# Ledger of designs, part 31: VH-VL binders against q9umr5

Target 1, 268 residues: q9umr5
Amino acid sequence: SYKPVIVVHGLFDSSYSFRHLLEYINETHPGTVVTVLDLFDGRESLRPLWEQVQGFREAVVPIMAKAPQGVHLICYSQGGLVCRALLSVMDDHNVDSFISLSSPQMGQYGDTDYLKWLFPTSMRSNLYRICYSPWGQEFSICNYWHDPHHDDLYLNASSFLALINGERDHPNATVWRKNFLRVGHLVLIGGPDDGVITPWQSSFFGFYDANETVLEMEEQLVYLRDSFGLKTLLARGAIVRCPMAGISHTAWHSNRTLYETCIEPWLS

## First folded at step 14 (VH-VL)

Design pl10
Fold by OpenDDE, look of step 14:
Structure pl10 (fold): chain C 268 residues (1-268), chain A 122 residues (1-122), chain B 112 residues (1-112)
Amino acid sequence: as target 1 above (268 residues)
Amino acid sequence: QVQLVQSGAEVKKPGSSVKVSCKASGGTFSDYAISWVRQAPGQGLEYLGYIIPIFGTARYNEKFKGRVTITADKSTSTAYMELSSLRSEDTAVYYCARGSYDSTGYEPFDYWGQGTMVTVSS
Amino acid sequence: DVVMTQSPLSLPVTLGQPASISCRSSQSLVYSDGNTYLYWFQQRPGQSPRRLIYKVSNRDSGVPDRFSGSGSGTDFTLKISRVEAEDVGVYYCMQGTKWPFTFGQGTKLEIK
């Protein structure tokens, strides 16, 4: 039998968005128990990410308990960060494959067309002012806003991303790293035509330097320092990178080719 | 300078809803937190919640158990606070307030509305 | 929730004399960025509240220098070096470090 699959949605999203993914899984892996978690939908997805992590944790714990052989996680967009944090705080998770589906794993710093209604172009450079404050950090978007021009503020004020990345020292860093390393495989999915994740390489733990030059995962301090286990995972062959062009952000979970190429192989 | 002008006094029956408006002028609107605070007669200040208009959603004090709804209209630079299932204990002056940015970062409550008296009585 | 406790709740003062208000938080108000988001507000009779101090010790524009804020961690103080008639009103501390943000009970300053 196939291991259960747990699906976590993204920002302003809901479980309904994954109806195609469910269909694909049922067709190719019949009998798979798929649970799309219906938590923090719509505007509720703007709640603090740690709050979401706790909510999702409560939902996944009983599922994991019933699946001693392990489970797979498919986490879309913002959900990918939630899942990474989830795996960091859970010392007894049994996740075989963690599939990060177009997630801003290294943060977000962009004002694409998709986000223009939320962030006018003129505001991208100034969003750090509100985001790196207690008032801003009560919203999920600010929890993974990563302004490369204000790294000091990011490191000090980010109440989520900087912590799960181990970029800021905290008492749980070692334990979180240990917990995260329990994952069997980390499958990173994303692409240049996403149009939302900025830069799109963030889905592969790439990100801007101070000059907004995109550096790859292996050039990031979190990798070099192995702050949360990326270097270790790579070394043991546990990281899979699956880039795909021609897919917009809202199509990652509904594209059949993407599913067959990047998701299906890891649903065992 | 920034000014916050609130809607007029309201008299409501128990069980009904009230919606107070707060119009901001003299500056930008979207990237500031608009906070709502109330004060019952002769009592202290109580934080209801706040909205950052660019995010389109508010943060609420869970004490109010979902009775408070805070919204913002960026096109009119107006924030709204709606309180449902009104009770006599909701009788209070309701204030909106806005923050500002300085060299030290974001600081809320730099500007206050004049307050809106909401009276809940049978 | 973080509980903010002010003392005294009533503060009668003679004109020209100093005044001091204490505010204590139930937990540290130091945020991850190292700042302490403690605020002081003044509310004169019949008026909206007015922010006097932000981040423990920073005076807002237009606030007389006879007002000063100090403190750290969980203990904070607002001082008025020489109380004037216009200082009559209620003073509130507020923490903005942990949601929900909370106010103290208020201290009513009156002239003897």
Scores: ipSAE 0.931, ipTM 0.968, lowest interface PAE 0.5, mean pLDDT 95
Fold by OpenDDE, look of step 16:
Structure pl10 (fold): chain C 268 residues (1-268), chain A 122 residues (1-122), chain B 112 residues (1-112)
Amino acid sequence: as target 1 above (268 residues)
Amino acid sequence: QVQLVQSGAEVKKPGSSVKVSCKASGGTFSDYAISWVRQAPGQGLEYLGYIIPIFGTARYNEKFKGRVTITADKSTSTAYMELSSLRSEDTAVYYCARGSYDSTGYEPFDYWGQGTMVTVSS
Amino acid sequence: DVVMTQSPLSLPVTLGQPASISCRSSQSLVYSDGNTYLYWFQQRPGQSPRRLIYKVSNRDSGVPDRFSGSGSGTDFTLKISRVEAEDVGVYYCMQGTKWPFTFGQGTKLEIK
């Protein structure tokens, strides 16, 4: 039988968004038990990511316990960060494939059209002011806001991304790395036409330098230092990069071609 | 000069709801946290929650078990605090406050409203 | 939740004499950025609270220099070097490091 699939949604999202994905999985892998976690939907997705990690952990633990052979995670957008953190804090997870579906794995720095309704004014340059404060860090958006022009503030004030990245020293860094490395495969999915994840390469652990030049994963300090295990995963062939053009952010979970090319191969 | 002007005093029955407004003037609105704090007669200050309008949602003190709803209307630069299922112990002066930015970052509670007295009595 | 404990709760002071208020937190108020988000507020009778001190020791504009804040970690102090009649009111400490942000009980300063 197929391993269970657990799906984690993104910002302002819900389980309903994955109805097509469920259909695809059911069609191609009949009998697969798919659980779309209906937690922190809509506005609740703005709650602190660590709170979300705890909630999702409570939900996935019993699923994992019933699946000794392992499970697959499909985590979309903000959910990808939640899942990465989840795998970092769980010393006994049994995740075979962690599929990061257009997630800002290296953070977000942009106010694209998708976010303009949330940020009606251009806040990209100034969002650091509120985000890198205790008041701002109580919101998920700020937890992975990564301002390349204020790296010092990011490193010191980010209560989530900087920690799971191991960019800031903390007592759990070694253990979190060990835990995360339990994953069988890390499948990174994203693309240049996403329109939300900024830069889109963040889905592949690429990100801006101080001049807003995008650097690839292998150029990032987190990789070079192997702070949370990226270098190790790559070395053992556990990282899969699946870029795809022509897919908007809200279509990653509902595109059949994307599913067949980037997701389906890892659900066996 | 930034000013916060709150709505007038309210007298409510137990079980009802009250909605207090806080209009900000003299500056931008969306990227500042608006905090709500209350003070029962002769008692100390209690943090209810706060909203950063650009995020469109508030952070709540869980002590209130979901009875508090904080919203913001960016078009009118007005924040609202609604308290439902009112009890006599909810009798208090309710304050809104706004933060500010300095060279070092965000600092809350730089400006305060005049307060709104809410009396809950049968 | 972080518990903020002030002492004393009542502070009678003679005009011109110094005053000192203690605030202790149940855990460290040092944030990840190295700052300590401890605030002091003054509330005069019949008025809204007013922020006096932010981040332990920074005076707000318009706050007389007779007010000073100090401390670190879990122990903080507000001092008034020479109490004046206008200083009558209740003083509160507040932590903004960990949600939910919490106030001390307040210290009522009165003139003897």
Scores: ipSAE 0.928, ipTM 0.968, lowest interface PAE 0.5, mean pLDDT 95
Fold by ESMFold2, fold request of step 17:
Formats: C-alpha cells, structure tokens, sequence
Structure pl10 (fold): chain C 268 residues (1-268), chain A 122 residues (1-122), chain B 112 residues (1-112)
C-alpha cells in the first residue's frame, strides 16, 4: 500500500487549488490517502509563518501517528517553507518524501504576481525597511523576504527564514538539523518560467549574491557549512532536483507532465 | 507635511458597529504600518491592531476576539477601523498613527490622528 | 502577552525638580537584531500622544534635552531633569518587540 500524502498550500491559496493533483495521484497510486490541509486559506496565509507551522503541526500529528511506516509531503510555494520548518521542529516526524513544489527555499526578492494590487512603482528595493522590523515580521511575506543588498538586516531581523536555514545562530540549530536529516528524500521542483519566485533558483536553494548574480545551492554558505543538512543529504543521494520550463506559478499542481516526471516517482 | 485626519465623533447603541476613517496626506501611505489605539475615559492606551496597506491585511490584538476589522484603501490613502458588537466599555477615543523611516529603520507612532470619540450608550 | 508595568502611576512634582518614571517588562525586549524596541510617549491634557523616546534612549526631533531614557533588558527609566509646566500629562512606555505590542498603564505627572 502507498504512504499517505499530506498537501500544504501557498500564499493566498486554498485546498481546492489541488484538485488536479489529487486526480493524478488517484490515477497512478489508487487507494492512496491524500489529505489537503484546509488551514490558513486566503488572507490567513499572510499570518506569521511560525503561527502557520504550529497550526499545520497540530493537523499532521494524527495523520503521521496513523501511518507508522511514513508519510509524504507535497508542499507548494510558501507551503514548502512551512513544511521545511515542520521537518526541523518535529522530533517525531516520519516523512519519507518531502516534495517542494516551486517554493522560495532561499527567500524571495521580487515584485510578484501575488502582490499585483501593490502600487505600480517597484517596491523590492524598499521593502527591507519595514520587513526587517518587528512590525513587518508579523507578515509571512516578510518572514522569507531576502534582500541581497541588505544581508546584515536579513540575517539579524528575519524571524523565520534565517533561522530554518541556519544562517543565524540559535539554541535549536543542532536539534533542528538532526530532525530535518531524518527525511528520506528532498525533491526540489521549479523552473525559469514560474514568474513569481524570484530568483526562480530559490526553489533549488539558489539565490542572489550582492550583485544579483545567482549562486547555485552548492555555492551557498548554508550548503558549504552544512548548516541544516543540505550537504549531508546530497552526499546520501537524498536530494532530487527536477527543474521544468514552461510552467507558471499557479500551474505547478495542474500539469500532468510535471506530475509524471517530478512527483509520481516519489509517492511510494 | 504628513497629516492624519480622522472622521468625526460618533454616538452608538450597544450591539451596533462603528467605522472610523483615517486619511493620510502629505506623504506616502502603502508601505507604513497604520496603527489603531484607543483610550477609554481616564484610562491608558490600548493597541487594537495595524495594517501595512501594501500587504492588504492587518494584525489584530486577540483581546478583541475578532470584533475589530482594519482595512485600507490605497487609492484614497485612507485606513479604516471597524468595531462590531459594541459594548459600553468600548466608549473611548480612537486614534490612528503612522510610523516613519529613519537611519535605524522603521520606527512606529511618529504621526498621530486627532482622535475620534466613540460613545456607546443606550 | 508582554506586560509593561509603570511606577509610579501618579507623580506629583515641584516645578524645576527632577522626575523619574520606571517601566518594567515581563520579558526581555531585546529583539534578534540586537535592538531594544522600547518607546516613551507623552500625552498632554486634551491632546493626542506624542513620541518622546525611541529604542530606549533616542530622543525624537523637537523633544527638549531635559528628557532622557535609559535601561536595558526588562528595566527602563524616563527622566526629566527639570520639570516645566508644559510637562504635565500622562507618560506611557510601550514595547514593540513581541506582538501584540503593549503599553504600560501610564504615569500621570502633575505639578504639586
């Protein structure tokens, strides 16, 4: 029988967005129990990510308890950051495949389609001013905002991303790394035509340097120092990178070719 | 010069709702925290919540148990605070306030509205 | 929630004499960035509040130099070196480190 699948949605999103993904899973893995978590929908997805992590944790505990042989996570966009934090804070998680579906794993630095109701002028160069304050950190977008031109502010003020990446010292770093490393596989999915994740390589733990040149995962300090276990996972053969062009941000969970290529093989 | 101008005083019955406006002029609006605080007669200041209009959503003090709604209209540079299911204890002056940016980053409560008296009585 | 406790709650002072207001928080106000988000406000009778001091000890523009702030961690003080008639009002501390951000009860400064 197949391991249960837990689905975690992204910003301004809801469980209904995953109906096509559910159809694909039912077709290829009949009998699989799939739970799309119905939490933090719409504007609730702007709540601080640690509040979301706590709520999702409460929801996944009973599912994991009923499946002692393990579960899979499919986590979309902002939801991939929630899931990665879950893997770090849960001493008792039993996740086999963590499937990160176009998630800003190294952060976000771009005026996105999610924010198209913003003023017409570009705000990416100015958001650091409020995001790196206690007032801004009460919103999920600021929890993973990563301004490469104000890295000192990011490292010191981020209440979420700098911590789960091990970029700032904290007392839980060793325990979180240990917990994260219990995952069976980390499946990274994303692509150049996403249009929202900026840089799109953030979905693969790549990110800008101070000149806005993208450094890939293996060039990042968090990888080189193995801050939360990326180098260890890669050495185990546990990281799968599955880039795919031609898919916009809202289409990742409704593309059959993507599912067959990048998701299906990992739903044992 | 930045100014925050609030709507006029209101007298309300228990169980009804009130919506107070806060119009900003003389500066930008969308990338600041617009905060709401209140002060009951003879009492101290109490933080209701705030909105950063560029994000389109607000953070609320749980003490009000979902009775407060804070919104903003970027096109008119106006923030709103609505308090529902009014009680006599909600009689207070309601203030809006905006922060500012300086060399140390974002600092709250630099500019204050004139206050709006809301009286809840039968 | 972080509780902010001011003392005294009522402070009668003779003109020209110093005044001191204490503010204590129920937990440290030091944020991850090393800043301490502790603020002082003045509210004169019939007026909106006015920010006096930001981040513990930084005086706002236009605030007289007789006002000073100090403290660290959980214990903070606002001092007025020489009270003037215009200083009558209520003084509040506020923390901006942990949501919900909270005010002290207020200290009413009066000329005796």
Amino acid sequence: as target 1 above (268 residues)
Amino acid sequence: QVQLVQSGAEVKKPGSSVKVSCKASGGTFSDYAISWVRQAPGQGLEYLGYIIPIFGTARYNEKFKGRVTITADKSTSTAYMELSSLRSEDTAVYYCARGSYDSTGYEPFDYWGQGTMVTVSS
Amino acid sequence: DVVMTQSPLSLPVTLGQPASISCRSSQSLVYSDGNTYLYWFQQRPGQSPRRLIYKVSNRDSGVPDRFSGSGSGTDFTLKISRVEAEDVGVYYCMQGTKWPFTFGQGTKLEIK
Scores: ipSAE 0.830, ipTM 0.915, lowest interface PAE 0.8, mean pLDDT 91

Design pl10
Fold by OpenDDE, look of step 21:
Structure pl10 (fold): chain C 268 residues (1-268), chain A 122 residues (1-122), chain B 112 residues (1-112)
Amino acid sequence: as target 1 above (268 residues)
Amino acid sequence: QVQLVQSGAEVKKPGSSVKVSCKASGGTFSDYAISWVRQAPGQGLEYLGYIIPIFGTARYNEKFKGRVTITADKSTSTAYMELSSLRSEDTAVYYCARGSYDSTGYEPFDYWGQGTMVTVSS
Amino acid sequence: DVVMTQSPLSLPVTLGQPASISCRSSQSLVYSDGNTYLYWFQQRPGQSPRRLIYKVSNRDSGVPDRFSGSGSGTDFTLKISRVEAEDVGVYYCMQGTKWPFTFGQGTKLEIK
């Protein structure tokens, strides 16, 4: 039988968004038990990410316990960060494939058209002011806001991304790295036409330097220092990069070609 | 200069709801935290919650067990605080306050409303 | 929740004399960025609260220099070098380091 699949949604999202994905999985892997976790839906997805991690942990533990052979995680957008953190704090997870579906794994620094309804046009350059404060860090968006022009503030004030990345020293860094390395495969999915994740390379652990030049994963300090295990995972062939063009952010979970190419191979 | 103007005094029955408004003027609205604090007669200050309007949702003190709803209308630069299932213990002056930015970063409670007295009585 | 404890709760002071208010937190108020988000507020009779001090020792604009804040970790102090009649009111400390943000009980400053 196929391993159970657990799906974690993104910002302002709900389980309904994954109806096509469920259809695809059912068609190609009949009998697969797929659980889309209905936690922190809609505006509740703005709650602190650590709070979300705790909630999702409580939900996945029973599922994992019933699946001794392992489970697969499909985590979309903000959910990808939640899942990465989840795998970092769980010393007993049994995740075979962690599929990061268009997730801002190295953070977000963008004011794309998709975000313009939320942020005024000029907010990208100023959001660090509120986000890198105790008041801002109580919201998920700020938990992975990564301003390349204010790296010091990011490193010191980020209560989530900087920690799970091991960019700021903390007493759990070694353990979290160990836990995360339990994953069988890390499947990174994203693309240049996403329109939301900024830069889109963040889905592949690429990100801006101080001049807003995009550097790839292998050029990032988190990789070079192997702070949470990326270098180790790559070395053992556990990282799969699946870029795809022509897919908008809200379509990653509803594109058949993407599913067949980037998701399905890892659901065995 | 920034000013916060709150709605007028309210008298409510137990079990009912009250909605207090806080209109901001003299600056931007969306990227500042609007905090709500109350003070019962002769008592101290109590933090209810706050909203950052651009995010569209608020952070709540769980002590109120979901009875507080804080919203913001960016188009009118107005924040709202609604308290449901009112009790006599909810009798208090309710304040809104806004933060500001300086060279050291974001700081809350730089500006205060005049307060709104809410009386809950049978 | 972080408990903020002020002392004294009542502070009678002679005009021209100094005053000191203590605020203790149940846990460290040092945030990840190294800042300590401790605030002092003044509330005069019949008025809204007013922020006096932010981040332990920074005085707000318009606040007389006779007000000063100090402290670190869990122990903080607000001092008034020379109490004036306009200083009558209740003073509150507040922590903004850990949600939910919490106030002290307040210290009522009165003139003897």
Scores: ipSAE 0.928, ipTM 0.968, lowest interface PAE 0.5, mean pLDDT 95
Fold by ESMFold2, look of step 21:
Structure pl10 (fold): chain C 268 residues (1-268), chain A 122 residues (1-122), chain B 112 residues (1-112)
Amino acid sequence: as target 1 above (268 residues)
Amino acid sequence: QVQLVQSGAEVKKPGSSVKVSCKASGGTFSDYAISWVRQAPGQGLEYLGYIIPIFGTARYNEKFKGRVTITADKSTSTAYMELSSLRSEDTAVYYCARGSYDSTGYEPFDYWGQGTMVTVSS
Amino acid sequence: DVVMTQSPLSLPVTLGQPASISCRSSQSLVYSDGNTYLYWFQQRPGQSPRRLIYKVSNRDSGVPDRFSGSGSGTDFTLKISRVEAEDVGVYYCMQGTKWPFTFGQGTKLEIK
């Protein structure tokens, strides 16, 4: 029988967005219990990410308790950051596959047409000014905003991403790494035609250096120092990278070829 | 110079709603925190919540959650605060305020509106 | 919520003499970035508040140099070195470190 699947949505999103994904799972893995968490919908997705982590934690605890053999997480966009934080803060999670579906795992520094819909004028060079303040950090976008030209401000003011990446020292870093390393598989999904995640390689733990040159996961300091377990997971063979071209940000959970190629094999 | 001009005084009955506007001129609007505070007669300042207009949503003080709605219209550089289910205790002057940026970063409450008196009585 | 406690609540002073207002927070106001988000405002009778001091000790432009702020952690002070008639009003501290951001009760400064 198949392990239960928990789905966590992204920014400005809701549980309805995953109806096609649910159909694919039901058709290929009949009898799988799939729960799409209906929390922090729409504008509520802009609440501080730590508030979202707390709420999602409360929702997943009973599901995990009923499934001692383990569960899978499918986490989309901003939801992938929520899920990674869950894996760090939960001493008792039993997640086998963590499927990160086009998530800004190393942050966002956007200047694309889709993000311009969210930000009608280009704001990427200026957003650090409010994001790296207590006023800005009360909004989820600022919790993972990563301005490569103001890395000192990011490292010191980020209340979320710099902490879960182990980029800033904190007293829970060792226990969060231990908890995260209990995951069975980390499945990274994304692609160059996403149009929203900037750089798109953030979905694979890549990011800009100060020259806006993308450094891949293995070139990142967080990987080299193994600050939250990426090097250890890779050495275990637990990291799966599944890039796919031709998919826009809103289509990742409604593309059957993507599901069959990148998701289905990991829903044991 | 930056100016914040608020809508005029209002007299309301208990149980009704009020919507106060705050129009910004002489500067940019969308990437600042626009805050709402109130001051009951003879009393101190109380923070209701704030919006950063580029994000299109607000952060609310839990004391008022469920009764207060803060919005912004970027095209008109106007923020709004709506308070519902009014009670006599909501009689106050309501202020909007905008922050600014300097060499040390973001600083709140640099510019203040003139205030809007809202009186709740039967 | 972080509670901000001012003392005194009423401060009668003689023209030309110094004045001092204390503000204490229920928890440290030092943020992760090393900044202390403590602010002082003046509200003259019949007017909107005006920011005087930001981040503990930084005087806003146009604020006379007789005003100064100091303090750290949980204990902060606004001083007026020589009170003038225009200084009459209510003074508020505010913390901006932890949401919801909160004001002290106010200190009414008046001339004896």
Scores: ipSAE 0.830, ipTM 0.918, lowest interface PAE 0.8, mean pLDDT 91
Fold by ESMFold2, fold request of step 23:
Order: C-alpha cells, then sequence, then structure tokens
Structure pl10 (fold): chain C 268 residues (1-268), chain A 122 residues (1-122), chain B 112 residues (1-112)
C-alpha cells in the first residue's frame, strides 16, 4: 500500500480547492489515504503562522503515528512554509516526500492579486513599516514578508521566516536543522507564470538582492552557511526541482500534467 | 488633523448585540492598526483586539471568547466593533484608536476616538 | 499573558512635588528587534486616554518635559518632576511585545 498523503493549504484557501488533486492521486495510487487538513480556512489563514503550525501539528501527529513507514506532505503556497516549520519543530516526524507546491520559501516581496484590489497604488514599498512590528507580525503575510530594501528590519523583526531559515540566531536552531534533515526528499515546484509568488524563484529558495536581482538558491547565504540544511540536502541528492511554465497560482493543484510530471513520482 | 469619530451611546438588553463604529478622517486608514479598548465604570483599560484594514481580518483577545468581531470598510474609512451575547458586565465606554509611524517603526494608540458608552441593563 | 503590575494604585501628591509610578512586567519586554514596547498613557477625568511615552522613554509631541520614562527588561518608571493641577488622572502602562498586549491596573494620581 502507498504512504498516506497529508495536504496543507495556503492563504485564503480551503480543503475544497484540492478536489482535483485528490482525484489524480486516487487514479494513480488507488487506496492511498489522503487527508486534506480542514484548518485555518479563508480569513483564518491570516492567523500567525506559528499558531497555524501548532494546529496543523496536532492534526498530523495521529496520522503519522498510524503510518510508521512514513507519510508524504503536499503543501501549497503559504502552506509550504507551515510544513517546513513542522519538519523543523517535530523531532519525531516521519515525512518521506515534502512536496512544496509554489510556496514562498524565501519570502514574498510584491504586489499580489490579494493586495491590488484593495489599493489603487502599489503597497509593497511601504508594507515593511507595519510588517516589521509586533502588530504586523500577528498576521501571516507579515510572517514571510521579505523586503530586500530593508533586510536588517526583516532579520530582526521576523517572528517566523528569519527563524525557520536560520537567518537569526535562536536557541532551537541546531535542533530544528537536525529535525528538518530527517526528510527523505524536498520537492520544489513553481514557475515563472505563477503571478502571485514574487519573485517566483522563492519557491526554489531564490530571492532578490538589494537591486531586485534574483539570486538562486546556491547563491543565498542560508545555503552557503547551510543554516537549516539546504546544502546538506542537495549534496545528499534529496532536493528535486520541478519548474513548470504556464501555470497560474490557483492552478497548481488542478493541472494534470503538473501532477504527472512533478508530484506523482514522489507518492510511492 | 487625524480624527476618529465614534457612534453614539447605546442602551442594550442582556443577550443582545451592539455594533460601534469608528470613522477616520484627516489622514490615511488602511495600513494602520485600528484598536478597540474598553473601560468599565471606575475600572481600567482592556484591550479587545485590533484590525489592520489592508489584511481584512482582526486579532482578538481570547478573554472575550468569540463574542467580539472587528471589521473595517476601507471605502468609508470606518472600523466596527461588534460585541454579542451582552452581559451587564459589558457596560463600559468603548474606544477606538489608531497608531502612527515614526523613524523607529510603528507606534500604537496615537489617536483616540471620543468613546462610546454602552449600557447593558435589564 | 504578560502581566503588568503597577504601583502604587493610588498616588496622592502635593502640588509642585515629584511623583513616581512603577510598572513591572512578568516577562522581559525586549523584542527581537532590540526595541522595548512599553508605553505610558494618561487619562484625565472624563476624557479619552492620551499616549504620553512610547518605547520606554520617548515623549510624544506636546507632552511636557516634566514627564519622563525609564527602565529596562521588566521594570519601568514614569516620573513627573513637578506635579501640576492638570496632571490629575489615571496613568496606565502597556506592553506591546507579546500578544495579547496588556495594560497595567492604572495609578490614580490625585492632588492632596
Amino acid sequence: as target 1 above (268 residues)
Amino acid sequence: QVQLVQSGAEVKKPGSSVKVSCKASGGTFSDYAISWVRQAPGQGLEYLGYIIPIFGTARYNEKFKGRVTITADKSTSTAYMELSSLRSEDTAVYYCARGSYDSTGYEPFDYWGQGTMVTVSS
Amino acid sequence: DVVMTQSPLSLPVTLGQPASISCRSSQSLVYSDGNTYLYWFQQRPGQSPRRLIYKVSNRDSGVPDRFSGSGSGTDFTLKISRVEAEDVGVYYCMQGTKWPFTFGQGTKLEIK
């Protein structure tokens, strides 16, 4: 039988959004137990990411306990950050494949569709002012907002991303790295036509420098210092990069070609 | 220049709900924390929660156990606080407040509304 | 929750004399960015609260220089060097480091 699959959704999302993904899994891996976690739906997805991590942790523990051979995670958008934090904080996780489906792993810096309808003018250059405060950090968008023009503020004020990336020293850094490194494979999925994740290379641990030039994963300080294990995982052959053009942000979990190419091989 | 004007006093029966408005003028609205605080007669200040209108959702003090709802309407620059299942202990003046930015970052509670008395009696 | 404890709760002061209000937190108020999110508010009788001091020691615009804030970590003080009649009211400290943000109980300042 196939390892159970746990699905974690993203911002403004719900479990219904994954109905097509569930169908694809059922067709190619019949009998697979798939659980789409029905937590933090809609506007509840804006709660602090550490609150979401705690809630999702409570939900995944019994599933992992019943599957001693391991489980797979498919984690979409903001959900990919929740899942990476789970892998760091759980010293007893048994995740084989962590499938990161267009997730802002190095952060977000851009006017997304989520913001454009609220403001006639761009907000990305000003959002750091409230995001890098205790008041802003109580909202998930600010937990992974990464303004490349105010990197010092990001490094010092981020309550989530700077910690799970090992960009700021903290007492748990060594333990979180050890726990994260127990994953079997890290499958990174994303593409240039996503339209929401900015830069889209954040899904592959790339990000802007101060001139908004994208530096790839291997050029990032978190990789070079191996702060949470990316260099170790890559050397181990455990990182799979599966970019695909032509897919918008809301279509990653409903595109059959993407599923067959990037997801299906990792669900054994 | 920035002014916060709240809706008028209300008298309510136990078990009902109240919705207090807070209209901002003379400045910008959507990228600030709009906070709600109450003060029972002769008592101190209690923080109910706050909203950052650009995110469209609020953070709540768990003490109120799902009875408080905070919303904002960006088109009218108005925030709202609704308290449901009213009890006599909810008799208080309810204040809204907006923060400001300085060179060191965001600072809360720079501007205050005039307060709205809510009286809950049988 | 972070508990904020003020002392005294009642503070009668002779006009023209100094006053001092203590505020203690149950945890350090130093945030990861190095800032200490400790605030002082004044509420005159019948009025809305007014922010006096932000981040421990910074006076707001229009606050007289007889008001000063100090402290670090868990222990903070608001001082009035020479109390004037308009200083009558209730003074609150508040922490903004850890949600839910919390107020002290208040200190009622009165002229003897």
Scores: ipSAE 0.836, ipTM 0.919, lowest interface PAE 0.8, mean pLDDT 91

